# Designs tried in a protein design chat: VH-VL binders against Arf-GAP with Rho-GAP domain, ANK repeat and PH domain-containing protein 1 (ARAP1). Part 23

Target 1, 186 residues: Arf-GAP with Rho-GAP domain, ANK repeat and PH domain-containing protein 1 (ARAP1), of Homo sapiens (Human) (q96p48r954to1139)
Amino acid sequence: ASMGDTLSEQQLGDSDIPVIVYRCVDYITQCGLTSEGIYRKCGQTSKTQRLLESLRQDARSVHLKEGEQHVDDVSSALKRFLRDLPDGLFTRAQRLTWLEASEIEDEEEKVSRYRELLVRLPPVNRATVKALISHLYCVQCFSDTNQMNVHNLAIVFGPTLFQTDGQDYKAGRVVEDLINHYVVVF
Below, E stands for the ipSAE of ESMFold2; O stands for the ipSAE of OpenDDE; V2 stands for 0.75 times the mean of E and O plus 0.25 times the DockQ between their complexes.

## First folded at step 14 (VH-VL; framework fv_gevokizumab)

Design z5 (from y4 with light chain L94Y; at its last look DockQ between E and O 0.04; V2 from the best seeds 0.00; counts 0 for: pae E 6.7 > 2, placed apart)
Fold by OpenDDE, look of step 14:
Structure z5 (fold): chain C 186 residues (1-186), chain A 120 residues (1-120), chain B 107 residues (1-107)
Amino acid sequence: as target 1 above (186 residues)
Amino acid sequence: QVQLQESGPGLVKPSQTLSLTCSFSGFSLSTYGVGVGWIRQPSGKGLEWLAHIYWDDDKYYNPSLKSRLTISKDTSKNQVSLKITSVTAADTAVYFCAHRGWYTGYFDYWGQGTLVTVSS
Amino acid sequence: DIQMTQSTSSLSASVGDRVTITCRASQSIRSSLSWYQQKPGKAVKLLIYYASSLESGVPSRFSGSGSGTDYTLTISSLQQEDFATYFCHQDYRYPYTFGQGTKLEIK
């Protein structure tokens, strides 16, 4: 079974990005950038579940067709995949260090710290973080249309990526910082 | 039409550096997602992936040979180069270059290959 | 590293025969499997990708199947031009690896 598989055990593309992540991100980029509430809205549970299972089984065999899959189902599948990672995207070992970094007041120092922490991540995790944050940066560029600014995206992905229940605001801050400083951090 | 052509010295002495060049047409390494890889095949044996490079200069090497391999690209000339240092008889093979997509992950177009013999 | 093993290094068949070539991975590669055809003096040709997807321009007599660790290339009706060496390839994990090849010879 694919449930409980680590990030590095996933089907990987050449840049060490899981194909499942790329498939979802690619589809959202093509079909969902202007969708109101993208990543905030939940997909249909049964469709999201089936899609996620298919992607986990063999991401390369799954064809996401424009107009066939609802973007909210795809986005929900991606979020659930990331949330369900056994070690989390930022790894359990480094989780607290990332959250602590968000408390750094000096922006230059904070950016430097994030760069240091990225180097500590396993290659697959680092590549995935970069790809995801890059995508979210793109999503927020359409915030006037999709209503998902950096803050809103951070509220969604903070708990998802750090596997919290939303009570720790620092998780959102990390994501917000990474999106805002994407160009200099990555 | 995608075409790739390998060129090399044909003969290299042990301990020397082998330099290979892949010239291609029908695509550009300035295009997002495009890559070119090197694969070799000793006589009567299977294929071995060596390295590949992408449009953004991202490089990947076979770990068993990483210390001896250097891959580079010249986008303006539509060329990819591979250097192998400290060659031995074990490096005698036909060397292929092939087009590769970053996301697709397979080699969809191949050159005809160039034979390189390592001999004193 | 993931080892790719083709069950047969050499196979003899006649024109019109149904031919099956198998490839086994040392661990699951989740359909990250492609098949290639190699003929002397010619460029290697991609036949199948993602285990079962037929490359554009490849005759429909070629097909791929399988999942997990076991994969199969099938030629439904062998033609004269199909006598060649066939390789499987995995791109699931670095380093990417190939099978040892199966040479299909005329009986």
Scores: ipSAE 0.016, ipTM 0.632, lowest interface PAE 6.7, mean pLDDT 93
Fold by ESMFold2, look of step 14:
Structure z5 (fold): chain C 186 residues (1-186), chain A 120 residues (1-120), chain B 107 residues (1-107)
Amino acid sequence: as target 1 above (186 residues)
Amino acid sequence: QVQLQESGPGLVKPSQTLSLTCSFSGFSLSTYGVGVGWIRQPSGKGLEWLAHIYWDDDKYYNPSLKSRLTISKDTSKNQVSLKITSVTAADTAVYFCAHRGWYTGYFDYWGQGTLVTVSS
Amino acid sequence: DIQMTQSTSSLSASVGDRVTITCRASQSIRSSLSWYQQKPGKAVKLLIYYASSLESGVPSRFSGSGSGTDYTLTISSLQQEDFATYFCHQDYRYPYTFGQGTKLEIK
């Protein structure tokens, strides 16, 4: 099969989540939830790049093995995949609207707005956002061991998901809000 | 197409170092994701994974044997070598080399094996 | 380390029989299991990967199933050439381990 570079052109699993995302999330869930600094630490550049290349060639053929693939290499590959999406996870068309929603002062109104915006995302994007935020919620549940609370995860994933160089606090706030309100939003 | 062949000494005395070579064709260790591993089988017994090496020189060893094992490659010659130090009668086995993918994890092509006997 | 147990070391069967060989892991291996066929004087052959995926060129009478800790290899109609030793192997968690093998013999 031809590997597309947009989210909609990726190999998809049974739940319409890109297989590359599922592989990385599943591995981190099994092997990385108690790893200190997970997602904050960088993997080895060469191993991260080789993993990402293999996943881009045929994600369905890649099965990560505990003890051979280091959790930081896997987490770095996932972040790089998300950062490199041509249209981004939240899409260029909707990016500004998502960022502006983070500025709503009334918390209940803000949550309602996020739910509306999720419906507007393409189905693959919506499934991917839900899977990723669900995973990050699980990661922060282990924050007493891995040292990655909601705020720390938002610092990492805000720029990653909205494809910024870390200058826009709204991106982090969106991610933080989605994790904090996971049960109600999803 | 893909072929692997083991070569070794046949007989080795206790306490010596056993050296094995896997020569292969139909694939290259310069290719991303390619690996070669070693598996052994004592007579009438099961298979035991020993070690494997990947195209980027990353190496993995069975922890129960790690202190005695050294794996290395020569990409230009299409060869992978395994050394086992301080051999005993327990190291008497048929030794196989096999192709392995970095992220697939199974051994899809094997050599025919070479018998090594450790005897006084 | 994950232990792979093939509870039967030897099976007797006749040509045409349906044969099932089992393999149990000491903990979940999430279908990261392969089956191999070994005959004297021949290279070991991969039959099944990822618990149920048939390797190219392997006859369709071979199939694999299972998940979690319990896995099976089935030969739906045994042929003369299928008398061999069969091994399972987990590639989920380092260090990777094989079952002890099941020898399939002519009855």
Scores: ipSAE 0.050, ipTM 0.644, lowest interface PAE 6.7, mean pLDDT 88
ESMFold2 (binder alone), look of step 14: mean pLDDT 92; pTM 0.932

## First folded at step 16 (VH-VL; framework fv_gevokizumab)

Design a1 (from z2 with light chain S28G S31N S32D; at its last look DockQ between E and O 0.05; V2 from the best seeds 0.00; counts 0 for: pae E 8.0 > 2, placed apart)
Fold by OpenDDE, look of step 16:
Structure a1 (fold): chain C 186 residues (1-186), chain A 120 residues (1-120), chain B 107 residues (1-107)
Amino acid sequence: as target 1 above (186 residues)
Amino acid sequence: QVQLQESGPGLVKPSQTLSLTCSFSGFSLSTYGVGVGWIRQPSGKGLEWLAHIYWDDDKYYNPSLKSRLTISKDTSKNQVSLKITSVTAADTAVYFCAHRGWFTGYFDYWGQGTLVTVSS
Amino acid sequence: DIQMTQSTSSLSASVGDRVTITCRASQGIRNDLSWYQQKPGKAVKLLIYYASSLESGVPSRFSGSGSGTDYTLTISSLQQEDFATYFCHQDYRLPYTFGQGTKLEIK
């Protein structure tokens, strides 16, 4: 997989969220919340590649249009971007501590641990995690329509965000926990 | 300097196929991000988007006319073509072609248009 | 489809006047709005894009404003060459649509 620049090297918005992430999340929020299998379905390879390359080059200049850019292409571009982060969204240094936190049985203690871990992330990473989890929380609110409940989203984003290729179930658990406890964690 | 010029038959009979050609200069459809679209305007009415095509042959059509529209490009000739099948009097209009950026999403350069009348 | 409405089909004004043309979308289009000028026998000209960005080469007397569903084209001091038909255009969602136009005539 091709690796992009670090998260902090991206074009950033006012809230320290990479514009590339904002563009994708914003588009999917507007056009894809009720799309069946959103984030699970793959886009067309060529269109996804075109979009991702363009966003990486200059995210500020890309204007996504409803009906012209398919939501699955946009979602695939976002996932690929996140997957290909050199240090990962949760950083290589903190990766194991996040996974370990998922094994905490007491829910209050677990939430507290996640709060602590979030503070340890670089500002851009923290802002991006918050934005992404907020978005996924919104997506799962439409699970009756899009068939993407918290668990299904966690299955998709666990490997993506922790770069585990699906080999570590704890990655999904972290994402699941963050979505379920979004209100109290963030 | 970007320039576009539409050409068409001027007059077409009902049920026939209307063929339009857009010839342009100052840009190339081999350039990444470049597109060309077609817009028409019936007399005394507003503008209607028909279709557009990008450098990589990605095509988009107005859903209301999709079954009758075919857009294509000849990059070597700097031309974009539009075909409209089964024309009726409702297809009488001035037809414009325009440059479109994939990144920007608006039409920034237009031709002068060509009038096409559908009449028996 | 998103309908673009220019409530004023025709407007009379004099040279030097401040002119305002309005455009309303049937739903929010998030500033994916452009303004065009049309004159007989000439190519349609882009004036404003992204609701308020002035196209290169367009005189500074032209300006665009608005958000959500309501947008405005303003000519601060009308010149003789500005008498034309003006169209708004949304490129937020396919199919892309246009307003019906506002013809600016000499009073």
Scores: ipSAE 0.847, ipTM 0.920, lowest interface PAE 0.6, mean pLDDT 96
Fold by ESMFold2, look of step 16:
Structure a1 (fold): chain C 186 residues (1-186), chain A 120 residues (1-120), chain B 107 residues (1-107)
Amino acid sequence: as target 1 above (186 residues)
Amino acid sequence: QVQLQESGPGLVKPSQTLSLTCSFSGFSLSTYGVGVGWIRQPSGKGLEWLAHIYWDDDKYYNPSLKSRLTISKDTSKNQVSLKITSVTAADTAVYFCAHRGWFTGYFDYWGQGTLVTVSS
Amino acid sequence: DIQMTQSTSSLSASVGDRVTITCRASQGIRNDLSWYQQKPGKAVKLLIYYASSLESGVPSRFSGSGSGTDYTLTISSLQQEDFATYFCHQDYRLPYTFGQGTKLEIK
C-alpha cells in the first residue's frame, strides 16, 4: 500500500518511476496534449483532491479513461503530488546546487553540469525527472495548439519542482534548460 | 479588499484616440500570476473582451481590434491603461476593467465601468 | 471566433421560483466557462467558474452544470436580489467571448 510521503516510498512501475506519475503523464499524453492551457489551468479542488487521495492510496488500482476524468483535474493532481513531496523532486540537499548551475554562462558547461547533477540524484528521482521532462518536451511540441511553450511550462514547473513561491527565476530557468536541451541532457 | 475603478474622458470625437485608465487596490501587478483586462459593453448589447496584460508584461489583444489597441501598465501606480485609436460611433460603450489570473483565466473582480461616448 | 449563445434574452419569474439559464458554445470549450451577474450601476459579479465551481461568497442557491457545448446556470429558489442580467463567458480560445445575456425580470 502507498503509505509514503517520499518519492521512493511510492508504488513504482516499469523503469522505476512512481505509478502516480506514470498514470497522470500517460493520461495527459493520450488526452491532453492539444488542450489549451494544459498544466496552466487548475482543475476543481474537490475532484483533484479525491483523485490524488485515490492515487496515493493505491495508484495501481486507479484507471484513468478518456471522458471519465477532466485533463485539468489530472494535471492538477500531478502538480500537487510533486509540490507536496517532502524532500522535493530535486532533493533539498541538491536544491541550491541545481539553482547555481542555471547561472553558468557557457551552454556546453551548463549542460555538462546538469548531467553530473542528474547522476547524483537517487535513482527514483533521476528516472522521474527524465520521465517528466520528456513529457513536458512533448507538451511544448504542441504549443501552437495548447499555448504552453517552454517558458510557460517553466513558470508552472519551476516553483512546483523546487517548491518555491515563484520569486526565484532560477527554478524556472533550470526547468526551461532541461526541456530545451532534453535530447542532449537525457 | 480588491477594488478597481475606470477613468475615461466621457466624450471623445471621431478619429481621436480614446485613453482609459484602470486604478486598483488590494492587489499588485508585481504579484506572480496577476493580470488586468478590459471589457466593453455597447448600450443594450453584449460584452466584448478587448485586451489584458499580466504581471510579466505579456499582452493579449482581441484580434478584430488589435491594430487599434495598446495596453500598458504602471506597476508602481497600480494602474493599467488602454488606448483605442481612430474611434468611431461604434466605440461608444461602457468600459470595464477587471482582475484576471494567469492560472485561472476568468475575471473575478470588476470595476463599475465608465461610459465613453463617441460623437462630434 | 467561438460564439456564445444565450437563446433566452429575457425571463420573467417570481421570488421562490427555480430558474434555469442556458448558454451554448459554437464548439466545445472544455468547461472553460464562467457565469456573471450584472446589475445597473454595480460592478459585475463572478458567480461560477469552470462551469460548475461556485465562487466564494456566492449563495449556494446558484449552481452551474454542463459540458462540451451546452451549459446551464440554475437558481434553485429565486430571491429578490437575484433580479439581474446573467451572462456566460468562454476563455478557451481567443478572442474570449461572452453570451448576449439573459435578463431576469419580476413576473
Scores: ipSAE 0.023, ipTM 0.629, lowest interface PAE 8.0, mean pLDDT 88
ESMFold2 (binder alone), look of step 16: mean pLDDT 92; pTM 0.936

Design a2 (from z2 with heavy chain W102Y F103W; at its last look DockQ between E and O 0.84; V2 from the best seeds 0.00; counts 0 for: pae E 5.0 > 2)
Fold by ESMFold2, look of step 16:
Structure a2 (fold): chain C 186 residues (1-186), chain A 120 residues (1-120), chain B 107 residues (1-107)
Amino acid sequence: as target 1 above (186 residues)
Amino acid sequence: QVQLQESGPGLVKPSQTLSLTCSFSGFSLSTYGVGVGWIRQPSGKGLEWLAHIYWDDDKYYNPSLKSRLTISKDTSKNQVSLKITSVTAADTAVYFCAHRGYWTGYFDYWGQGTLVTVSS
Amino acid sequence: DIQMTQSTSSLSASVGDRVTITCRASQSIRSSLSWYQQKPGKAVKLLIYYASSLESGVPSRFSGSGSGTDYTLTISSLQQEDFATYFCHQDYRLPYTFGQGTKLEIK
């Protein structure tokens, strides 16, 4: 398979996290945590496409510069990468199981189920989920400035990570639950 | 092999416009991710970044001089030009052009430089 | 603007010495730092990019290190041809800026 097909086929960093994910997350962490509407706003289509193409071709050679790359272009590239994964971050095989877990009424039981499901993910997927949710937890810590609370992030990332049309409230619920329970789940 | 060469007027009078041309070979501004920048060095002093332009005509200027700078390219001629308006003695320097990658940011190939003196 | 400070404007050393040249940024530049060599009558030469990566064709006696705000260029065994002025450069945030240079004089 070509670069950009599955998550494990990406260039990986030392922690088994795709370099493309690390580059985007690192840049947003350094330059975008106070940016109003981060992840909700879209970047320019042409700039986002060019960035994503370069990252897919050779993510190690891409070094983002404050003042040249707009944070919304970087956030849009990350979202498109995740949305376009052939098997998705949570995998097609486990997607329904993850969505059903969000319906568990007992909170302790639900958290325990999420921990179990994380163990079942391929190692690269599991590491990437942890890194992404950790980052989103950090983003919501700045919600007074960036206006992106847990609910807003879940609306954006639910459909993105589960590759739905945005009508499945369960996808948003999973993301919201993982952010809210970050400490105990991870 | 990558080569860059600056050409300029040598001597320019105060208040005139300084025009510089960078001619290059071994790469093309039609290539994705390619850029060319201008750096200057007054006599006995350090280096100052002025401007750079990318293959897609995206342009960046040093804010301290931006009102006086214009960078442009002619991809078919393998040339990049820089104009500096309203020059003063402070613009006396050696002017370099250099290749730069869009994502990398460092200047990996430089020209030899051309001296421009603002006098009389 | 990010100021790049090379605290030493010139230094002298003998052939064979280990030489270090320092560069300090006024804020973190996340290793977006390059080192350049300038000799009279020659084009400026890139030595090190991204703080520690050696440019192709540069002798292995050159190395770079550092992170955050503090960076160093090291010449492990000084050679006669290493007489030059050395500049650091940040490419993290516009406007991109250079250090003022360190002139290495060989005794």
Scores: ipSAE 0.166, ipTM 0.690, lowest interface PAE 5.0, mean pLDDT 89
Fold by OpenDDE, look of step 16:
Structure a2 (fold): chain C 186 residues (1-186), chain A 120 residues (1-120), chain B 107 residues (1-107)
Amino acid sequence: as target 1 above (186 residues)
Amino acid sequence: QVQLQESGPGLVKPSQTLSLTCSFSGFSLSTYGVGVGWIRQPSGKGLEWLAHIYWDDDKYYNPSLKSRLTISKDTSKNQVSLKITSVTAADTAVYFCAHRGYWTGYFDYWGQGTLVTVSS
Amino acid sequence: DIQMTQSTSSLSASVGDRVTITCRASQSIRSSLSWYQQKPGKAVKLLIYYASSLESGVPSRFSGSGSGTDYTLTISSLQQEDFATYFCHQDYRLPYTFGQGTKLEIK
């Protein structure tokens, strides 16, 4: 896998989760859950770039070391990877339907809609979304320490996952909804 | 093939600075992903990681010794140096240098080690 | 710091024996474990990395297993040249640490 490849063309681990995503999420889970501003703070550009390039080249050969790799570099690499997906994590075809779902006022109906949309995603995308949202749900559980509540995470990942550059508030809303309703949606 | 060789003073007095040099061949510290580390072994004891340095001059130290350690590299000479200040008898050991991969994390090639004794 | 414990400091065996050396970490190191062989006057040799991966050039009689906190180095049929000291090493978390070593001696 290399830069520009689709999500499904990545090195895949168990459960169809790209190894690059697993490496980052796993490391942050182990080392970054209580880090103030995790996912909001930017890593060093050179370190982030180095990591991302290595992960894209051969994610299976990358072994992150606690205390040697900074969590902000890892989180920045993950965000950049997700942002740069050619078809986006939610796919171009389904992007608008996801954003539209966020406008549903009835919570039960909205949850049902998100379930339906998840089934429409390619298996790798669906698995990746589940893994990522699960991780973010875990991150926000430590919001008293890391200062990253659901809303703050949504602000960060909305533009990242939907490639909107912050121009569409609905992107954040989708992420916020998925985190808040993780247990019932997934 | 990869080879590493440690060199040191053999004997150092307490409170002085110990200077060690690792000379290597078969690889270059200008190569992406390449690192060299120092490990020591007191007589009859286990191994202790001291520090390592990478091609881009990233440096890592054992926290217990960080204030006394300085690692550096001379890429043109294929050498890595380690300085330990304010040495005591506790610093008596065989000192090893070893090749380390940035993304692998283990030490795959070692020198034979050099004995350093701290004594008045 | 993560402490690496090799409870057996010395082990006696004969040529042809199956030998197992154990290493325990004070916490999970998630297979970030390597095994090394040390002989007097020779460079330390890497045997196993990532708990179970055999280093190139190492005889197949060497194998590694384990996960979490407990790991094992196995020599299926001990050879004369295998009498040495063996160390485990974790590279999961700084500072990286080593076991105290197990000296394999001839019975």
Scores: ipSAE 0.596, ipTM 0.859, lowest interface PAE 0.8, mean pLDDT 95
ESMFold2 (binder alone), look of step 16: mean pLDDT 92; pTM 0.936

Design a3 (from z2 with heavy chain F103L; at its last fold request DockQ between E and O 0.73; V2 from the best seeds 0.76)
Fold by OpenDDE, fold request of step 17:
Structure a3 (fold): chain C 186 residues (1-186), chain A 120 residues (1-120), chain B 107 residues (1-107)
Amino acid sequence: as target 1 above (186 residues)
Amino acid sequence: QVQLQESGPGLVKPSQTLSLTCSFSGFSLSTYGVGVGWIRQPSGKGLEWLAHIYWDDDKYYNPSLKSRLTISKDTSKNQVSLKITSVTAADTAVYFCAHRGWLTGYFDYWGQGTLVTVSS
Amino acid sequence: DIQMTQSTSSLSASVGDRVTITCRASQSIRSSLSWYQQKPGKAVKLLIYYASSLESGVPSRFSGSGSGTDYTLTISSLQQEDFATYFCHQDYRLPYTFGQGTKLEIK
């Protein structure tokens, strides 16, 4: 059996969150929140690749165990999965509008714009964004320990989620904004 | 068909090193995700996880016994070995080896076990 | 470490009986629980994994349920071959641990 490449073709949970995303986020939440450099550090290439393949093949059958899977392998698998999405997490159609929204100077207006843009996303994408940003918000709460503040997470996930080479700072800004304003945006 | 079989000395003297071997068929430790673990059971007592090893030679030990345990594999022979140093009467037990998956977590296939008695 | 405690170390029952064995974890193991059957001179047999998934080849009279810290193995109608010792096992976190076992004996 082979799963589809698109986000909506993945095995989905009850909340329309792909199981692959849930498995990774759940495990990192469980045992990776205080890991120094979480999401910044790279896992072992071979293990990350194999783990990702297993998750793509049948995420429901994958059970990660604290102490046996390195959090950096899991985080790397998650990032790679998100990066490799055909249309990206924010979709090709809406990508530029998200980046443009980051340039809004008025914070209230910007938050309102992000809310509008979230509604435009497919349900699976919207649910995934919410879950991911919620998780990242949690991660940054431990920044004193893991050294991953909002800015550092944005540096990592901006290029990943918007499939850029890191040259466009607006991608990171979107992620930073969503984390900082998680409570009011979602 | 998956099969595992434990072998050991049967009797070991205190302070000596216990060497156990698990021979298996129906799977290979060269296969991704494949692991083999050791579990023991003292007479009339519950099961105790000791250690396990995976295809990539990653090893895990019970912290309470880690200093005395050494697990290894010979992929070409389909064997996994366990050594326990400085044995005492407390190490008297039936020793099992079992198959497990890296991403599953349970032991799905077991050997019949081999009794090891530590006695002077 | 996570301690696993089974409801009883021994249980007597008759063929045809409904039998229930419970297992409690010292903390939540989020359904990372498996049940095993042990008979003298035989290989330990996996019955249930992930709390409620029936292992292939295991009779349907066996079932597992539970969540959090409390789990149950049920034999709907006990057969003669079911008299054995049963163990619960948590694979939620290292080190992995087992219950003390429940010996099911003929009444």
Scores: ipSAE 0.887, ipTM 0.937, lowest interface PAE 0.6, mean pLDDT 96
Fold by ESMFold2, fold request of step 17:
Structure a3 (fold): chain C 186 residues (1-186), chain A 120 residues (1-120), chain B 107 residues (1-107)
Amino acid sequence: as target 1 above (186 residues)
Amino acid sequence: QVQLQESGPGLVKPSQTLSLTCSFSGFSLSTYGVGVGWIRQPSGKGLEWLAHIYWDDDKYYNPSLKSRLTISKDTSKNQVSLKITSVTAADTAVYFCAHRGWLTGYFDYWGQGTLVTVSS
Amino acid sequence: DIQMTQSTSSLSASVGDRVTITCRASQSIRSSLSWYQQKPGKAVKLLIYYASSLESGVPSRFSGSGSGTDYTLTISSLQQEDFATYFCHQDYRLPYTFGQGTKLEIK
């Protein structure tokens, strides 16, 4: 029942990506891409919460160690951080417009609309979306091993990024579209 | 002000259990993020990480020795203990304990070490 | 397991020299590397952490650099007190491992 830190309050890296996001994405990219059910499986609640607390306190001081931090605890910390953002990753101001864009029938028009909407996001949000979708594209490249195809990732990240209780299919469609069209959108 | 000191038996016979104690001051294992580890150095050789334990009782062991190692802590006494079962001459070494931080990874304060010799 | 290699077992140098000690990891350790100094009869001393961060109380003549698989420890102006063995250590992946050590001998 607690609100997380805002995205704009986070420590930032070289590309305006929050360090907390970079730490988690980097760790999973290095040692989690072949983990079966990555992002679908939940980590241990207490370990996930301790890790998230340390990342929120001072993400620059956190150095994840392969063999000490389980990939499911790291993935769960990232999902919890994103879910708890007070304004959400896509912002409340733009949430409906993103969801409406997913209903566009023409794929070229839809992709063009997503590119337009990305420009409207605050710089930190835009950089974070790009980094996250790039990462999820890499995750689905290993779907034969990790069992997480684009659709599976969209089911997980739609509600997470748009902060729904899984009741809005358009949120998943946005995520699926962004992953499928990563090269041309970004 | 941080100080660590190892104590051990000095001489142990093959097949016995080696018991080591690290006593420390200037920090506590009740403090969030604190850990203590054991490293050994055979004569004229390099350093080998053995195990470490954190304030929340999470424990990690070198897999090459894992079945023989047991690390434990007594927070109220400011002590960490290491047991090595079924010792052989290969376990003859200087044994160090050292402080490390959770999620930082390096060993910033070390004891001076205690020599343990395994022989008849 | 990640192997840490210090290709030289010993180096000889004179007081005042600039000395570099090299450490190579068998795979990228992403700057999760520390340097330690060991003198006989003394506790091991941390010099450098995260590849390039100087530990508090360590003389400024010590510095670290590198990334990926290749790392160096530099002593900019060698002092007589710097006679010691130097170890690198990776803390990226369990089991954590040390280099074999480089003994620095003053000529």
Scores: ipSAE 0.646, ipTM 0.847, lowest interface PAE 1.4, mean pLDDT 91
ESMFold2, look of step 16: ipSAE 0.222; ipTM 0.709
ESMFold2 (binder alone), look of step 16: mean pLDDT 92; pTM 0.934
OpenDDE, look of step 16: ipSAE 0.809; ipTM 0.913
ESMFold2, fold request of step 17: ipSAE 0.577, 0.602; ipTM 0.832, 0.848
ESMFold2 (binder alone), fold request of step 17: mean pLDDT 92, 92, 92; pTM 0.933, 0.930, 0.932
OpenDDE, fold request of step 17: ipSAE 0.881, 0.887; ipTM 0.934, 0.937

